VH-VL binders against b8ga54. Designs and how they scored, part 1

Every score and structure here is a prediction.

Target 1, 230 residues: b8ga54
Amino acid sequence: MRVPQTIAIDGQSAAGKSTLGALLAEALGYLYFDTGVMYRALALAALRAGIDPDDEAALSELAHQLVIDVTQPTVADGRQYTVLVNGEDVTWAIRSPEVERIVSRAARFPSVRREMVRQQQLIGQRGRVVMVGRDIGTVVMPNADLKIYLQASLAERARRRAAELRSRNIDMPLEQIAAALAERDALDAHVSQPAADAIILVNDGLTPAEEVALVLNRFVYSEQALENGH
Positions, changes and structure headers below are counted from each chain's first letter, unless a header gives other numbers; Kabat numbers aren't used for antibody chains.
F, E and O stand for the ipSAE by ESMFold2-Fast, ESMFold2 and OpenDDE, each averaged over both directions (binder to target, target to binder). V2 = 0.75 x the mean of E and O + 0.25 x the DockQ between their complexes.
[cut] stands for letters that were removed.

## First folded at step 3 (VH-VL)

Design w7
Fold by OpenDDE, look of step 6:
Structure w7 (fold): chain C 230 residues (1-230), chain A 122 residues (1-122), chain B 115 residues (1-115)
Amino acid sequence: as target 1 above (230 residues)
Amino acid sequence: EVQLLESGGGLVQPGGSLRLSCAASGFTFSSYAMSWVRQAPGKGLEWVSSISGSGGYTYYADSVKGRFTISRDNSKNTLYLQMNSLRAEDTAVYYCAKEGDWELLYYGMDVWGQGTTVTVSS
Amino acid sequence: QAVLTQPASLSASPGASASLTCTLRSGINVGDYDIYWYQQKPGSPPQYLLRYKSDSDKQQGSGVPSRFSGSKDASANAGILLISGLQSEDEADYYCMIWHSSAVVFGGGTKLTVL
């Protein structure tokens, strides 16, 4: 198989999609981004414009007015990608607590999502991209060369999250974490399904490196491609 | 707009009790952990207690364990701090602070109230 | 021994850069911790500035100017708050914070004076 130009990664919450995506992109020298950053960009723009995150009409109009772009890192400050809104670098600005608070509200409207998907598709059409998010393989890039659905058991995902919290010196009971993840799974169950042509990657017991290796072994890649990733 | 408003501070004798409240608005209260942080006159910040969004998990500084109880009523968007067996060293401005969603790995105290003053003196 | 140690005071000129340090005690690796920074002006509550775990994992507070940035010095086992283009309004107390053993720990704070 030839090296896929477009890679879509979907999967369960906390399955490690972003990690896999970033590592694959790095290995291939591709653009990596989570589509969520575009919704964050919209939320940021909404905040700046004083638009209520519950105002669908205003948000939809805003979404259509914005040109949101994601590119390879343009600054060596640890970023994995550069996010632009109308040409302005907002890569870090979209990570503000205020954006975090409202992004889900701003992003819930179908009209907004349609426009975001349109703009995401424009990025995808460029090729050499690993895109992670929701319904990437089915809606955003239905013609992606490679579609991955990353899956992990609830127990494994809970353990991973627990380890993340512990690394930040927060002890959260595993059962609480599992319960929260289960709730998210339930909410996403109706919308987050694997594309029919997606490979299902169960990563229980796998390291991120092993996951990447499994994916890369699915197609013929050159050492040149690997060298371009770093 | 996210807003926190503390109340319940006052003058109390050593060994006495006081209950602080923090009224929250402008965000989904139950989705965020909340904290109490105090500051003695002319001193630095001291963490007192934190509580998860659901209220199921609480954390306390060693200096207040067994004496203070943090709680919340999500139906009223209110955070509480029950302070018993108060000591002179508990004298401080008490701030309530909104944290992030711990489940989402956000723990910063990104919004603070104006504080309420507690004075423990005979 | 205090978990976090900050210099009591620091002075810098307008337009200059100020580096505020938050040193973790021995046995605690700064690389493992999110460092939170807060600004407090007289008569006001603390204000959240930023969180810094790494260059790829950081968060800026709402409305916080970009001239405030976080970093780490592994050799010193310290978190760093860098204020570039120092302005008179930056004169304040600055506190670092971490979670440690499921407890929040603040540094002693640094009073920054803008000369």
Scores: ipSAE 0.344, ipTM 0.756, lowest interface PAE 1.5, mean pLDDT 91
Fold by OpenDDE, fold request of step 14:
Formats: C-alpha cells, structure tokens, sequence
Structure w7 (fold): chain C 230 residues (1-230), chain A 122 residues (1-122), chain B 115 residues (1-115)
C-alpha cells in the first residue's frame, strides 16, 4: 500500500481537525488546506467590492469570478499556507476582524458553496494534500485515499477548549464552553457526517503528537486499524 | 456597517447613579462579548467590565466590583452599564467595545464607539 | 509593579522605523499572552491595530497598514509594535493590552511623536 496522496479530515467542532491536519501535512510534506480559508477569501473579496453578505445573487456571481488558490507557504512569516485571490496574496488579510464578522453570512448560500467546492476540488486534484473542513470526505474529495473523521467526547472537547482559553488567560466556565459546543453539534447534526469509508478516530486522552503518530503509523504507513481508548 | 453608539453620560453627584447604553449594529450582536472601557481626562485606558455573548457571564475590574453592573439585551442589540455609588474617580469617557467570540478563539476589541462622558462632581 | 509597562514617549523621524515596547512584569511570560495593540489619536476613540501571539497566530485589524506589525522579545519579556516607514499620521498614543487572570489589562500608553 502506497502513502495516501489525498487525505480528508472531517469531524466534530473542537475535535482537533485543524491541529491534526496541520501536523500531518507537515510530517508528510503535504499542503495543509483548511477549506475555511477559501470562504474567508470570498468574504474579503465581498468586502472589497462592497457586496452585502446577505446578497446571495451578488455573492454567487463574485464566487464564480474569483480564482482562489492555496499553496505551500511562499513566505517565511509563520504562515501555514499561502492564500491567493486572483493572484494576490491575501493570507493574512483574510484574518481581519471585518472578515471574521461576515464570513459565516457570506458562505451560507448553496450556490456559493458549490463554486467553492469546485475550486477546492481543483486543489485536491493536485494531490499531496491534507484537506480539513466540512464534508471533505463526502462532497469535496469523495475519492480521497484516506478519510478520517475525528470524534471526541463533549467533555474532552470542552476541556481542550478551556485549556486553550486559559493559555490565553481567559477563564471561561467549562459549562459555558460545553453548552456552546453542544449547540454547534446540534446545528451540525444533519450535515458533515462521516463518509461511509472514513476511519472514525476518537482522540480522547491523546495529545496532538500522539494522535499524529498513531495516524501515521496505523493508517499512512500501515494497513492496520487504529485502536481507540489509549 | 459596524457601529457602536454610547449614550447616557452626564453630570452626577458623588453617590449618585447613572445608566449607560450602547446600541450596536452591523454584526450579530449575540455572538460577541462586549466590554466597557473608560478613560479619565488626560489618562490612559482602563478596562471596566465585560459580558459574554449570551449575557450569562460577566467580569469586572476590582475598582468597580459591587458598584457597577454590566448587562445586555440581545433582542435590542444593546449593551448596558448600571453605575451606582459613583465616585469622583469614576469620571471618564466610557467606551463601548466589541470583543470577539471567546468560544471560537476570536478576541480583541476590534470595534469601539465614540464614547460617552461621565462626570462625577459635587 | 504594573503588569504592563510602556515608555511614556517615543520620537522618530518620518520614514524611519519605530519600535514600541510593552514589557510584562516579572513572573509572567510574554510567550503565554496575546498582545493587543491600539492606536488613539486626540479626540478619537482607540482603534484596534493588531493582535500578536506568535508568527503563526496573529491578526491584523481591518484597514490597518502593513507597516504595523507585532512581535515579541522573549529576552526582554516584552511585546513589540513595529511601525515601519513612519508617516506623520502615525503620531498618536499607542496602548498594549492583555488578558490576565480573567481581566483586561492595558499598558500606560506610549505617545509617539513623528518629527
């Protein structure tokens, strides 16, 4: 069995998809591609064009006019990838607060998502990619060599989020975090389900390094299945 | 367009009370924590209070604990600051500020109002 | 001892670079904190400039020129705001901020004069 050229990572909110994806990509020398950046790029373009994030028709048209590309880092400034919109480097621009405020609104329309998925698929077809996001294994890369669906208990996800916040000196009650995650889970219940051929990886109790090691040893470099419950 | 507009400032005697309001527009108000920050004349910025998006959790500077109450009405996109037992040292311009979504690890006071002036004097 | 210490004032010439420091008190490591920077001009509210945690975790405020960048000096236990290619319009007060013990803490501010 050869090393997977295309790796799809889906999973629950706060399960650690981005962390796994980034570390796995780094280990393999692959492109780390969080599909969320593409929607952020769209949002940025919308803002620049003065398009209302609630204007579906205008956003759809914009989406079809944009050429969004994601590549390996082209600048050594700490970026994990380079995001291009019509050839312009917008890697850091898409992280502005203004984009943060509207990206969910701009990205909610099916017509917009269809076009974004099309462009995501173009990137996926290049191979040597770890793609993270929503419905990657089912919609974006249905033929990915390796599909992983990350799961973690609500309690574990809440603890992880709490630890992240604490590391930034924000003390948020665990109950509040858990409630927010539960709400997100409920909203996502009808979408982003595991692909039929996805490996379900429950990562409770695993550090990021341990998780990556297990994925590499058991699924990337081996035909063996990962055992949960470490 | 994102906008914050403070109101309710004025002149009050020591020991008096005042209620500030901040009207928000241009963003999903309930998704973001909000803060009050004040600035005394010729001085620096001082954090006063913060409230979570849902309004379920509040935080206060030691200097205002027990006297000030932060609240919000998400149905009206409005932030409030009830100030009781006011002191001369509470004299300042009070700014309303939008924070990030802490739960999603988006933080910072990225939007500020123009401020409303509170003067506590006998 | 103040949690955050900023120089009261700094002067630099147009076109030059200015480095504004935000020093954390002993006992707390700058590497553990997001450093927020704000610009305030006379008669105006503060404006969010940027947030810096690390090179891979940073955020630029909307409309904030790329001349403004954040960094850290671990040896000095300080956050750094670098303004390159100084312009007259950059003359303002600059405040750093962190979350500390579930409270927001501002530095004393630095008045930057562009000569």
Amino acid sequence: as target 1 above (230 residues)
Amino acid sequence: EVQLLESGGGLVQPGGSLRLSCAASGFTFSSYAMSWVRQAPGKGLEWVSSISGSGGYTYYADSVKGRFTISRDNSKNTLYLQMNSLRAEDTAVYYCAKEGDWELLYYGMDVWGQGTTVTVSS
Amino acid sequence: QAVLTQPASLSASPGASASLTCTLRSGINVGDYDIYWYQQKPGSPPQYLLRYKSDSDKQQGSGVPSRFSGSKDASANAGILLISGLQSEDEADYYCMIWHSSAVVFGGGTKLTVL
Scores: ipSAE 0.270, ipTM 0.733, lowest interface PAE 1.8, mean pLDDT 91
Fold by ESMFold2, look of step 4:
Structure w7 (fold): chain C 230 residues (1-230), chain A 122 residues (1-122), chain B 115 residues (1-115)
Amino acid sequence: as target 1 above (230 residues)
Amino acid sequence: EVQLLESGGGLVQPGGSLRLSCAASGFTFSSYAMSWVRQAPGKGLEWVSSISGSGGYTYYADSVKGRFTISRDNSKNTLYLQMNSLRAEDTAVYYCAKEGDWELLYYGMDVWGQGTTVTVSS
Amino acid sequence: QAVLTQPASLSASPGASASLTCTLRSGINVGDYDIYWYQQKPGSPPQYLLRYKSDSDKQQGSGVPSRFSGSKDASANAGILLISGLQSEDEADYYCMIWHSSAVVFGGGTKLTVL
């Protein structure tokens, strides 16, 4: 009851937002999702309707016609959440290579982003949610009970990405990974900033389990967090 | 619509050279790794070479290392395979394939061209 | 020993299921690999079907029906492509693929015949 009901996690690429978000949600019994699924759902719908992902007017109209919902898993098939578009389960279809290729083109339009944020806000209003993204604490859930902004050094993020690729048996040179992450940081500087009331977590040297325990002990179950409950 | 169109195949004598091209459209070419895969007549698939989205990193099968050079021109959305010192065993259909970028490499080769035929015969 | 081994052919009836295997050589463990599957019809390039590492780490290719699924048999050191509800258009060559030692390796392929 007194624990945060809404948790926003923003942060740098490859800083571990999805790992922290999923583990926190598991510990609390909350819904977890990355808001990128909203744009993937729109991209899927656009492909099915034959809509050009560069046609802002058509995409904006489509976005207003869709009802996109994210819920706890409804199928025991390894999913972390269920994604519905107008009631249809599209959880795995939004992960297809064709969707991945166009999602950034479809997502760049402000009118599209406004409608997707509106639908994210409706999901957040239900509470008991950990939402991961780039603007969750500033735009989607500006009144979230707990806001976290994750940071890690470029070197640590490059190491983590390299390990992820090696788990797929792909050895990519570390300097190539670091250069790509640095380029991404520069591109994101204009569109993602920590909320003024966000906790800045620098997680260099922390395992996922250590990071989760830190967040739970300091910011969810702490005496101060419990005293500040509504 | 993602399209990959190979060209440059043909008949060549052993020891000769060919340059294959693959024209790409319908996606941000520089964001994705690219590959060449070949298939000899009546045989299975054999990976030849891959190149990173920037072009800074290249990989080769042992059978072609030192003879083939993969490259790309991101300003022209074109992938290349320079094939030197050709041998009869290089006879195959050569496919251009799109992989993920360095963040998406776990998608595999999700789009393939129609192929261009290379015949090495005297 | 080849890195990946597939049976050369497999036959199954329409409406039945086919289980196509991709066996990794001794010395490497199927549990550590993403197994990619491709379909190729005569005269056409290969087409991506799916990737399977685990039930929580998998990907269906765009437009690929859910009756195509991946799994692993750890005791056989093999990746498995399951095709349920076989249709005549499923008759094709099927290749598995892995990333191994920073190289791409294909299996020899299985010709699936739908009687």
Scores: ipSAE 0.099, ipTM 0.653, lowest interface PAE 6.3, mean pLDDT 87
Fold by ESMFold2, look of step 6:
Structure w7 (fold): chain C 230 residues (1-230), chain A 122 residues (1-122), chain B 115 residues (1-115)
Amino acid sequence: as target 1 above (230 residues)
Amino acid sequence: EVQLLESGGGLVQPGGSLRLSCAASGFTFSSYAMSWVRQAPGKGLEWVSSISGSGGYTYYADSVKGRFTISRDNSKNTLYLQMNSLRAEDTAVYYCAKEGDWELLYYGMDVWGQGTTVTVSS
Amino acid sequence: QAVLTQPASLSASPGASASLTCTLRSGINVGDYDIYWYQQKPGSPPQYLLRYKSDSDKQQGSGVPSRFSGSKDASANAGILLISGLQSEDEADYYCMIWHSSAVVFGGGTKLTVL
């Protein structure tokens, strides 16, 4: 009834999109994924087929030949989702350095992006999905039941990134982190904008648990459920 | 295919200078941090210096700080190491290495060049 | 005290498994680190093998066979490179590496001999 079946999460780099998306999906029993996975899957397939990542015609043809699917985890190995290319589990293979080095080259072509968006839209049509990205609420799922655009101050995003790196024992200067985030923001400014019907969530001062509880209580469940709580 | 080709090594007397170059291809050079790592004859690997993708941040091992300068020219896809006040202990093969993430200078080194040899002797 | 310590040499038989250790000094804990592994054959540059933080946070290097894997031994404060099904081409020097205190630190290396 009032529970959204499709949730789009867009927002700034390091604003916590993936954390919110994963926690919301877990709470709802929904599929979670970041749509960048689609382009990594294509890049892997291109490498295996010996296709030059700068050859638009060959990449576009390959993109149309592939069925890229994302499902809930099928293996208990710490994955957040399972990625299939023509039925083959490629969940970890798409994270190889080989794929990482070429994914941006393979993804730059509009014809490739159109086919990847088409396949993302097919996944979204199944419902019970939280998709995270930069253009989900505007392009991939323009009719999503719930659209969230995450924002946080540059200072807060830099602190969160620094904490993430420190959890891996990487002590990168805070000013360096902030500069990298600002550069990323500038690169994304003309591509990633909130959908007109998106809820703008500024999450400064919220823990991930508080943020997900806020979203569930205010934007997922009915007013009646909130009124009956003690 | 990512390729890194070092050049500029050679024989030099103590106190001398050399400039190493590393020509890069097969990836968006400006998006990745780069490093120099050296290996003395019969010895292990020693990190020398790293530089961010933009060139705005540089890091040096204590053993070379003040004597070596890392730089890059992103328009030429080339990494440099200017080595001054060379000492016998600087004798090594010098490798150019690509880091795995331009946002993390020290995230790891996934591609290495073939190396160029620097010999410091009288 | 060196940040990373590796045995200078290790021997193992073809077809067996080799477990190469990379021990962190006291005062730092292996659980907090990404452990990188590199292989180097004589006359060649190092080659990236893999990175291991945990089973859910790891990376295999390009073209590196799955018989190479990473793990950690918390009781020994050590990163582990496991090579199963040893082959003669696995004879090489193996280095571990971590990011520590704003610097890249390599272990001293282990020469693996396949007898």
Scores: ipSAE 0.081, ipTM 0.634, lowest interface PAE 6.5, mean pLDDT 86

